# Designs tried in a protein design chat: miniprotein binders against q56419. Part 6

Target 1, 326 residues: q56419
Amino acid sequence: MEGRTLEEVQEEVFKRHGVLVPKKELEDLAKALEEAGLLLTEKVEARLKEEEEKLKRERPMRLAGLSYPEGEREARAFLEAFRASYPGEGEEARVLLMPHLEPSRVPEVYGAALAALEKTPPPERIYLVGVAHRPLKEKAAALPVPFQTPFGPALPDLPALQALDALLPFELFNTPLAFREEHSLELPLFFLKGRFPEARVLPLLVARRSPELGEALKVVLRDFPGLLVLAVDLSHVGPRFGDTPLTRTLAEEARRRDLGFLERLAEGEPEAALAFLGANPTRIDGVEVVASLLPLLRERKGKVLAHRLDLEAPTLSAVGAGTLVL
Key: E = the ipSAE of ESMFold2; O = the ipSAE of OpenDDE; V2 = 0.75 times the mean of E and O plus 0.25 times the DockQ between their complexes.

## First folded at step 18 (miniprotein)

Design t17 (at its last look DockQ between E and O 0.55; V2 from the best seeds 0.00; counts 0 for: pae E 1.9 > 1.5)
Fold by OpenDDE base, look of step 18:
Structure t17 (fold): chain B 326 residues (1-326), chain A 88 residues (1-88)
Amino acid sequence: as target 1 above (326 residues)
Amino acid sequence: SKLRDPFFWYELAEILREEGDLERAITALRIALLLDPEDPLALLELAEAYLREGKTDEAIRVLEELLRLYPYSPRAERALEEAREERE
């Protein structure tokens, strides 16, 4: 057992959530591990292997009944309500940046995305690029299986996925378990499948910036045209993320960074957008995705349709969400 | 490392639950939630485990947290209503 120290766990939690786990809780963790023993560990490994094998067939819904309705009829009503929450009109999108935050927290931002999709001719395929909240074996990954939705399965575009894999210096089809609970794909896909029921999907995750991904996708898009969707959130500020409680100053800084980032993207200057963030002190979620897709974002003019910094009052924290069309 | 993966702890909790060891299942879920406080499935499972153990107040707290993070959660709402009824 490569003894990851309790300190490493503490560091990981701090890194992910900005929370310092008390030593006592770490001790409880260690005790729990000891109590679990080798036999239970082996059972977990066997279970994970079984789950991985299941993911070779399909990716089931994980958030149905939690984030969106499970039933198709109710799901359609849900979509309509979200669209109604955005009073504006959309624009045709070749590239859509939208959030993956819990939809009910930022309904008008998802509504703006739906508005854009209304003005977008049905694509043959959707390149859905999410954020890996779990480690990947490679910088990016894909899961070439149907994703279940209330509107039926979102079917993979296998030819396009294979073409992409062939152009990457690493195996694209890696870390299937990272997709099982990944909401950055599931939540946007609900809206996308609801709007474009016949579109094939390329579900992609980015863990670390991969310039190779953007270059490869640029080539693939020539032979396999489609809608590119960046499913990313923006700033994460407050105690949940290692900051002081949200203040006017902190909120203004988060909004400034969010909007500055989106506006530069809207002007077709993704490198300038990244440079504007610097060390990314407000922790914009989509940085690695944008950095990976630079070749696809350059020189594309677009419009910011919506932005919200959503307060989570119990933690005095906030998350930014935005919708951008290119 | 298995220790850093909330999924490992979640799966361990499920196995422990299946084996009837609710106490250790709860511990595993709490660990999973330390690593990923926003895991809705872990929150729901923890609440259900608390209810099974007769820890209604703890279940309510967890469900309230779940609903805070996931305000559209019919499943969580139903569970919370049931838990509140059990407390009265």
Scores: ipSAE 0.502, ipTM 0.827, lowest interface PAE 1.1, mean pLDDT 90
Fold by ESMFold2, look of step 18:
Parts: C-alpha cells; structure tokens; sequence
Structure t17 (fold): chain B 326 residues (1-326), chain A 88 residues (1-88)
C-alpha cells in the first residue's frame, strides 16, 4: 500500500460509523469560523484558560464510568477481576513497566502489574512517568496537584517534585492543560492508587527524550526512594499508523519488536533495547520515556511478566502492551 | 494550527451545543473524532447529540463503537439502552 496519511486511513475507518465529517462540511465550518470566528475562537480560548486554572488546584477523573467504575466498592471489585485475569505470580518491583492502553482490552497485562504490586512493599511514593499525547512547552512536565480517583485523591509528593524541579534546566510545572485528558497517567494511576492507597505520586509526562530528567530523577530517588513506573505502550502497527492492513507477518514483527525491546530492558541493557528498535519501525510508544530514564534502567535486571498485541478491529491495526518488572 | 487540535473542536462543540446550534456541534465533534478517534467523551457526547437531534440509528452506531473500544463503560451502556428504547 502506498504511504496513505493517518487522516486518510481514519476517514476510511470512521466512514462506516457516522463519525466522519465530509471534507466539504469541514471546509464550510472552517469558513464560518473565519467569517464569525474571532468571537468563537476567543470563547474557546477563554474556556481553556479557565480549565488551566482549575488544573492548578486538582486533576479530576475523566474516565470514570468509561474505563473504570466511579464508585469505590465497584472499583475494588474491578481490581480483583483484573488480578484474576493473570493467574501467574508476580515479582517485587523497584521499576515497573505497565501499559496505558484501555484496561479492558488487555486485562491480563494489567493483572500482571497487580501481581507485581502484590510482591512489592508499599512505597512511600510512586514516580509515575507517562507519555505526553499533547505538546509540552518543555521535554517533560509534572502537575503538582491531587489526581482524583475512585479510591480518593492521589496526593502529590511536593518535596520530591520540588527537588526534581530544582535540578532541571527548565521549569517542570510547565503545561497544565496537557494533563487534562492524559490517560497515560489516569489509567495506570487507578491500579496503583487502588493497591497503594497511602503512596504519594509524582505525575510526570515525557514528550521528547530528556537526559537531564533521568539524571535528576536518579538524584531525587536517592533522597526520596519510591516505585518508578513507566506507563507506556509498545508497538503501534496497521493502517491507523501508516502501514498496510494488519497481516500475520506484520503482527509477528510487532510482537518480535515488543518482546526484544522488553527482554533487553529486563537484562539491564536499555541502550541495547533502543538500538534493537533502530528507526522504531513498529512505533513503540515507550522509546522517549526509556531514552530519558537510561540512568535508572542500566544494570537493573528483571522479568517480562506479560505481553499482548491488541487488535483494533475498526482500524485493522494493533497496539502492543506489556508488563516488565525490574 | 488550532484547527488541527481535537481539544479546540471538542470545546467548540460544547459552546455550540449550549447556544442551541446542535447541527454545528455535531460537526465539531465529528472533526474532533477525526483528529482523535478514540476519545470516549467525544464519542459519548456525539451520541447524545445525535439522540437529541432524533438521529437514533447514528447514535446507536457511535455507542456500539464506544463499547467496542471501551468494553467497560456503564455510561455508554446506559445511553445505548435509552437509544434502543426510543427506536422501538
């Protein structure tokens, strides 16, 4: 298949479900925005500024009732069901790699993470490092506010966050709006807060690799020990991501790339894991996080507990998810 | 450009809905979903807008896709049950 754009593939997939906008309708709305649109654009900007100010105080649940239960008792039962979907044993984690893909699509992968947490002494704090899906003003960011969960607020570790900010050559607290819809923190946090209700959290996002972040975190972790969590997905393959439709060959390649990456991380060789990916032809999501955190991953050995390549039927595409303990 | 940002279109849809311009709100939500096809809040809001416009079959289609992407979603299940009752 020739190099079709992501938008062209998305148009084709969504056309059958009625969410696709004809190109002329898009053009008409854009034209109307030009003609009346300064007022509407200013209204949108004003609302975004209001939301930004709210995010400086707390980060509310966005996915309650959509990805996980709203109520605490139902949320506890939900966790138990996920743990049951992985019949294996966990191992103690000092570093945990887990997905941020929709939990119900990869339940045994999240179950493996819960199995690892069972073996992990309750940490005082959790360094939760996700992938920014919106641009950040810097290579990385944090939001030093409570994140709401069905288990109560996950409180920020302000002393550790302040220490981290002080060591970086850029302001760490730089893009509050990027956290508003960021599921790479919210979905893993549900599981982490459910298991470790007393742990404070450092909610961190990486947009682009930052060696400075990894060096700073190495220093901060000495004074503020805790659990490091890499909340990342693996391969992204298929037409949604610019490939041919998912074939057995493409799926096998994605699986090989995912497992080869995880296995090299498990050997304490993060540079070898990155080199194994080359130009990252299957678009493993965690590359920028791993590249930022090299000082924390070197020589730390562990085990791959689970992996799944999850099929997205509407797009004939797939996303890989895994659980790794170091 | 702001026009390539799904967040802009989602917020615009909310403004348009509040002003009673449901037709343009639906268009803005569809653009948001072109740019971010797995956003569960945009999918849910689009389905609810279709229901208010009387486009029950379209709402059901969107809610069924939402449940395929988010198999645990009591909000989507509730909306789908309502939509199916209206069609009957």
Amino acid sequence: as target 1 above (326 residues)
Amino acid sequence: SKLRDPFFWYELAEILREEGDLERAITALRIALLLDPEDPLALLELAEAYLREGKTDEAIRVLEELLRLYPYSPRAERALEEAREERE
Scores: ipSAE 0.556, ipTM 0.845, lowest interface PAE 1.9, mean pLDDT 87
ESMFold2 (binder alone), look of step 18: mean pLDDT 83; pTM 0.798

Design t18 (at its last look DockQ between E and O 0.57; V2 from the best seeds 0.00; counts 0 for: pae E 1.9 > 1.5, SAP 71.155 > 70)
Fold by OpenDDE base, look of step 18:
Structure t18 (fold): chain B 326 residues (1-326), chain A 88 residues (1-88)
Amino acid sequence: as target 1 above (326 residues)
Amino acid sequence: SKLRDPFFWYELAEILREEGDLERAITALRFALLLDPEDPLALLELAEAYLREGKDDEAIRVLEELLRLYPYSPRAERELEEAREERE
């Protein structure tokens, strides 16, 4: 392995997780794996190809029994409990920003999303825009297949997806493997499908800001109206993300960034929201999604329904989550 | 680069496990987890691999990490309980 490749991996891990993996450990792993991988590379490639072919048919649940119940009855009870965790009432949403964090960490934030969905007329389709935690070949991608849920499959809106693809300067249907384990779609989809069982879905991932996506979606939404959902988390602070252990000061900064971001979005000023973050020192997850969807967020006023900075005590780290309606 | 693809390492680990090479499977899973430390499937597979190798303490640590990230996981809870019982 070229030293450059290990450095790139190290940098990527650092950027994503704020952890500097020792170069020696990477080298040892890389060597061990190169020896194994060279012998098995063809078999791995064949397996990956098979997995890609499976993803042309459906996207199975990956987090059932880990993040939510697999059985429909239990899943409904789960949904109701999450709704009950939020004591407030929702508002009708045309755009919903909600988390994709492990639901059990921020139940009331998901509860707020459910409250908003209760006040939202059933959409014909849901544009579900998540964050790509894995590399995409393009800035954004879609997977035009059924997504399995405890409530049955979430069916794709193929006509709307095709219309979107036609308006993009890149192939939308790229990197199917990136969807296989992407929780930023699976987790919010559980709640969305549970509330709107008949809605078709456009599962979208954003890896990098794509202004073209927002412009294309603006056009598509005219002919294919639906609910826009931004499945994004907020600040990521603490040792897991390269910071010192969570302090009052760090938590206050994270909350300030989160709320300042959400409030500006609620005022219909998404550019101001992005500008407010600057270099994004608290690592708000949803920046690239918001930056891609600017045309759809401009001048839309709404309300912040919930926010939580959830402490992960074992790592003294915290992740922000919020629910916003527009 | 294949090295930056967590899927490559996960699938490699699965293949190695299927072939009975748990040592290299563990190595592959550990690398997959460097790229994505929150991958629940990789964590589960790693714990199971440790259990099969008689490395109960390592399995317990991995399962505890998994439950920290995914506190609802009944599978992880069961495996953790079993692993603790095997260690005693």
Scores: ipSAE 0.392, ipTM 0.741, lowest interface PAE 1.4, mean pLDDT 89
Fold by ESMFold2, look of step 18:
Structure t18 (fold): chain B 326 residues (1-326), chain A 88 residues (1-88)
Amino acid sequence: as target 1 above (326 residues)
Amino acid sequence: SKLRDPFFWYELAEILREEGDLERAITALRFALLLDPEDPLALLELAEAYLREGKDDEAIRVLEELLRLYPYSPRAERELEEAREERE
C-alpha cells in the first residue's frame, strides 16, 4: 500500500478476488478523506477503542452463520457430520495439530481431529495456539476472556494464563484487537468446545517465533496439565500467494512438503521438520508456531491422520491442511 | 499506517453507512477487501449495500464469491436467494 498507485492497488485486488474497484470511486474517497479525514479518522479510532474495551470482557462469535451454525442443536449436528466425513479411527493426542482453514473445504481433516479427540481423555484445559493474522505488539499474545461458541462460552484458564505471563519477558495480554477477527482460534475452538465442554482454554497467538514462549509453556504445562493444540495450516501456493498459477508440479511439491513436514513432526523431530522446509518455498504457516514450541514437540512420536491440499481452480491456488496426533 | 489496516476501512464503511453515504461506504468496503480479500463480514456488507442500491447482479457476484470461500453460509445463501428473486 505504501508507495503504490491506485492502478497497482486495483490490479492486486482483481488478481486475488476478481473484484475491480473503479478508479474514480477510489479518487473520490481519497479526496473526501483529505477534506474531512481527521474527523473520520478520529471517529474510527474511537470506535476501535470501544471494541477493544469490549474484548477485555468477552470475545464474541464472528463466524456463526458463516462457517458453522449459531444454534447449539444445529452446531452439534454439524460437528457430527464432520466426524462422519472421516471413516477412520483416531488415536489419543497429547498434542494435536489441526487446521484453521474453512472447515467445509476440508471436512475429513477436521473429522480426523474429532476422531483423535474421541480417543483423548477430557483435559482440564486446552492450550490453543493459533497464527496471528493481525500484527501483535509482541511475538505472541493471549486474550484472557470467555470466547463465545454455539456450545456456550469457552472460559479462560486464568491461573495458567497468569503463570505464563509471569514467565515471559513481555506482557502476554498485549493486543486485544488482534483477536477480534482471528479465525485460527475461532474455527478450531468450535470443534474443541463441542467435544470438551468443561475444558478451560488458553487462547494464544504467535506472530513471530518466540523460543521464550515454548520454554515458558513447558514450565506451565507441568503445573497445569492439558491438551496442546497447534491450529495451523500448511502450504500456501499459487497466485493468491504470489506464485505463478498452480501446476501439477507445484501441487505435487506442496503435498510433498506438507507430508514431509508432518511426518518428521510425527517422528518427534521438529528441528528436522523445520530443516526439511528450508526457506519454506511453499509457505507452510505452521513454521512460526512449531519453531516457538520446540521444547514441547521434541521426542514426542505420533501419527499423521489426514491431509488435503485444498485446490481452488478459479484462483489456480491451493492451501494444505492436516491432522497430526502426538 | 491506518490506511494499510483493513479494519480501519471496514469501520469507516460502517460510519459512512450510518451517515447515509452508501456510495462511499461501498468504496470503503471494496478497499477493506483489497487489503483483506477473504473477510466474510465485509463481503456480506458489500452485497447488502449493492442490494440496497438495486445492483442485484453485483450483489449476486459478491455472494457467489462468499459462498465459494465459505461453503457453509446460511446468511450468504439467504441473501443470494433474495438477490436472485429480485432480479427475476
Scores: ipSAE 0.547, ipTM 0.841, lowest interface PAE 1.9, mean pLDDT 87
ESMFold2 (binder alone), look of step 18: mean pLDDT 81; pTM 0.775

## First folded at step 19 (miniprotein)

Design t19 (at its last look DockQ between E and O 0.71; V2 from the best seeds 0.00; counts 0 for: pae E 3.7 > 1.5)
Fold by OpenDDE base, look of step 19:
Structure t19 (fold): chain B 326 residues (1-326), chain A 88 residues (1-88)
Amino acid sequence: as target 1 above (326 residues)
Amino acid sequence: SRLRDPFFWYELAEILYEEGDLERAITALRIALLLDPENPLALLELAEAYLREGKDDEARRVLEELLRLYPYNPRAERRLEEAREERE
């Protein structure tokens, strides 16, 4: 591996995760590639192609037994426990912002989402927009296949997905491997499918802000009405993300950023929400999603139902999560 | 570059693991985790590879990280218990 390739890996890791990989680990990478040789690379490429072909049929559960129960009975009990963790009542949602963080870290935030869904008439379809934690070939992508859940498969809305593709200046159905293990879709989908078993789904990922996506979705939603779900986390602060250990000051800043962002969204001012973050120093995860969906968020008033900044004690880091209805 | 794709490294690790090359599989998994640090499957597989290599302390650290990220992980819990029993 040429030195340039190692720098590219380092830059990519920094860009995605805010972590600078030590040079020694990059050297180990280079050595591993040299040892793998050309034949092994060809074998990997063949395997990846096979995995892509499988994803043309369905997207299997990847986090069953890791983040939620695999069995339907246990999964239903899981949903009820999460709902019970939020003592409040929800509101009807046309747009739902909810987390994609590990559910057990922020149960009451997911509980608030479930409370909102209880007050929401069953939609014909759900536009589920997650964050791409893996590279996409385009700014956004979709996977037009059934997603497996403990409650049965979440079936795609193919007509609506096709209508969306036709309005975008890029191929929507790109980078299927990015969906294989993407938790920003799988975790929210568990709760959504559990509540609305008959709803079709449009599983969407955003890697970079795409104004075209929001404009296209606005048109598609006219002919194909449904619930819009933004599956996004909020601030990421502490050593895991390149900060000092969590302090009271850092936590207060993270909360201020999270709540200031959510409150401006609740007022129907998504541009003001983005402007409030500026350079996004606390690394709010959902910025590119919100920036892509501005036409759908404008002038919609709503309410913040829950917020939590969850401490990861072993790393002295924290992640923000929130639930907002519009 | 394929080298920036965590899936490339993950699949490479799987192939190496299937071929019995645990040392290089571990290296590939570590690289995959640099690119995708919260991948629960890569974490679990890395822990299992460490256990097979007799690196129980490293396995335990990885399992503890996995359980921190994903508290509802019966498979990781079982492996952690097994790793503790082998020391007693």
Scores: ipSAE 0.301, ipTM 0.686, lowest interface PAE 1.9, mean pLDDT 88
Fold by ESMFold2, look of step 19:
Structure t19 (fold): chain B 326 residues (1-326), chain A 88 residues (1-88)
Amino acid sequence: as target 1 above (326 residues)
Amino acid sequence: SRLRDPFFWYELAEILYEEGDLERAITALRIALLLDPENPLALLELAEAYLREGKDDEARRVLEELLRLYPYNPRAERRLEEAREERE
């Protein structure tokens, strides 16, 4: 029984991080499970059901005071500081690729996104497509409720979401709890809502590539025009992700993979961008989102505005982030 | 399946913390962090649990890691100041 539970934890760590947990940590985890007596409790399940019911009404801020300011005036100043971190000018975006990595680690990359938004006419709605960091019941999901921000609620575009749901071979509104702590939506949304306070949002997550999602979105976008945002990170390299310690050579390869991927997307060649990654040896995070959205990315040319491979020195690892307009 | 989900362990830790069972809350948070090592809410809660148990050195280490990963974090900064005041 204990062997089964340890294997389950190990499988999940590998799935989320691409690395197996050391034997000692698994043994310590097994002791913690025995000490806690908490393989499953009615209290946790009741709490999760309560949170799921709350998510029928709204998605609260989870990262206020952690990643961005809670108050609107401070949040506005925070946005301006991020814009100032990028000295360049943006370009109008019909599609924006931006990161979901902690903003303060890559301020100029988020600043580049703000520069693009400055050049972009306010859209009626934003199709915000993030990466699911928790399991979904299906390949993709949405949560059709207001997402709270320091700038007020980002309201869902219910007609567009319902049209999307009707076109998919699976229930789109399928895993509400996966949204509760999903930073790949919350962090980009802070910037998007701060710049476009009137826009409605389609908050979408991808767990596994879904060609059906991209085809359906192409149809929905014709009737419900808006800004498409891919909220994705790039390379993940180093021991935290299953590699040897970060070397100059590994970092250079990660940068090459990130930039080659972004540049091929900028040429309107998303299939070539995916092919360039091959088996994805630097674990670019955005691959499942791009693979889902091929019909929306083909032949859209644009520009890479920023890129950074952010070093995590204590873990000897790094994560890449970029800003691309199409 | 739920044992593979850091969300389960985070929720359990919150319940235990609210009930004052700080030792088990810390254990659940450490499990959650094995599954999701950079979760800022879990890191902050772990540090707060350590502070409530009087484990200031452990709290400081966690808060320093949190601030390295999330440099803008006034909640963590306040807690780090608390953890440091005894030693100067």
Scores: ipSAE 0.183, ipTM 0.634, lowest interface PAE 3.7, mean pLDDT 85
ESMFold2 (binder alone), look of step 19: mean pLDDT 79; pTM 0.756

Design t20 (at its last look DockQ between E and O 0.52; V2 from the best seeds 0.00; counts 0 for: SAP 71.348 > 70)
Fold by ESMFold2, look of step 19:
Structure t20 (fold): chain B 326 residues (1-326), chain A 88 residues (1-88)
Amino acid sequence: as target 1 above (326 residues)
Amino acid sequence: SRLRDPFFWYELAEILREEGDLERAITALRIALLLDPESPLALLELAEAYLREGKDDEARRVLEELLRWYPYSPRAERRLEEAREERE
């Protein structure tokens, strides 16, 4: 936003919303919805039920042509460009923390993940743990269906998923609609499937911390070895997240929190990483996943490969992304 | 509670479009974007709806916003080219 003050950008954002949806139009639609509301609500619910039934068979790509290419050849070239954006070498990962932020906004962070995957023996399966952005009926969920990618379907590891479900005090297969537009699985999966085309996947979401999930996964990983991937973002700061406009001080705090969190994880000290955040004033959203998976993170040492605090000019806000190998 | 859920407004917009009520579909998409300004599908569908109404300037602004969030987006680029062409 060359030549513009932060205040001018913030004003433009508010004017854009007002221009797109005048207050009267919003109020008129809300009133009309209340007056006809049962019928419209029933129509929306019926459509969502139809979509839920489709998700019991497969999970289609939602972001092809938006976040990554539709075709396999273009998708492989896309991966090569991302790898090239990270000039360093990776390290073997038994656990990989990588972002789910839009890849083209943090290319070297995804490139670092690719560098780690280059050093990682192809796993039989990948435990892909994302962050639920829609409510789950339970603390965590899975969807035991193929996830489509430009590299072909990522097939579910049904035996491992069933073993995990059997160990939990709640039904694991509980909220199919939460997966329909869940980018915290789709974006990392593009990179993982591109590198490990033969690996099966356990697509998992965490909504709220579940110590039971971590204990169950520790057991399942013993019998079904694989790569554990935490697909999480870090700090969320700025007006979109309830803060004042993004300042140098707030950005520095967010970076310090992100790196301090990652560094303590890299030392095999996940409880210390959580304690370092305290009340989590920069809203690192990886916290619920880390808190769930403590048994899998303790005493596992590694290295932070990359970090970026990505600026969201339209909202005057920022989101942190990082790559950690353990 | 439903009024604060951007996915409700997106689904409503799809139903309204299927029923031929493009103006109310556009309003529902605008509400979805007020609640979730980074939704790529809502941005793309809003731009498509504007193009169908011949509102090329509005479509262009929406697509430029989409490209700020999603710098790699061939679908948005194709629609932006369409928005810059004369329709009548």
Scores: ipSAE 0.652, ipTM 0.866, lowest interface PAE 1.4, mean pLDDT 87
Fold by OpenDDE base, look of step 19:
Structure t20 (fold): chain B 326 residues (1-326), chain A 88 residues (1-88)
Amino acid sequence: as target 1 above (326 residues)
Amino acid sequence: SRLRDPFFWYELAEILREEGDLERAITALRIALLLDPESPLALLELAEAYLREGKDDEARRVLEELLRWYPYSPRAERRLEEAREERE
């Protein structure tokens, strides 16, 4: 591997995770590439192509037995336990903002989402908008196939997806591999499918802000009404993300940013919410999603149901999670 | 570059494993985890690879890391229990 390639990998890791890869790990990378050779690279490319072809049929569960139960009976008990973790009552949602963080870390936040869903009439379809943690070829993407869940497959709304594609200046159905292991869709979908088994789904990912997406969705929602779900996390602070270890001051700033963001969204002022964050120094995950969906969030008033800043003790880092209904 | 894609390294690891090259498979998984530290499948595969190599302590560390990111993980817990029983 040429020195330039190692630097590119280091830059990518830093960009994604705020971590500088140690020199030793870069050396291991170089060695692995040298050992792999051209033949193995070609085999990998062939395998990836096969995986892409499989994703034209269905998206299998990747986190069953890791984040949630694989079996339906156990999955239902899991849902009920999460609901029980939130002592409050929900409100009817037309728009639901919920986390995609590992559920067991923030059970009451997911519980709040379930509480909101209890007060929400079953939608015909769910527009599930997640965060692309992997690069997309375009600003946004969709995967128009069944997503497997313990409750059966979440079926795509093909007519609505096609209508959306037709209104976008780019190909919506791009980068299928980005969906293969994307937890920002799989984890929320578990809860959504469990509550609304008959709802069709539009699984969407946002990598970069796309005003076109929000405008297109606004049009599509007229002919294809449904529940809009923003599956986003909030602040990411601490050493894992390039900060000093979590302190009271840093935690207070993260909470201030999270709650200030959510409260402005609850007031129907999404532009004010984005402006409040500025350069986003606490790295709120959902910024690009919210920026893409401004037309759908304007003038909608709602309520913050839950918030948590969850400590990762081993890394002295923390991630914010929240539930908002509009 | 494909080299910046954790999926490239994950799939390379699988191919290497299938070819019986466990050492290079482990290296590829470690690289995948540098690019995506929270990959549950890469963590689990790495732990299993360590177990196959008789590196029980390394496997345990990886499983403990997996459980930190994914605290529910009955698959990881079962594997950790199995690794403990083989030592007793």
Scores: ipSAE 0.530, ipTM 0.815, lowest interface PAE 1.0, mean pLDDT 89
ESMFold2 (binder alone), look of step 19: mean pLDDT 76; pTM 0.685

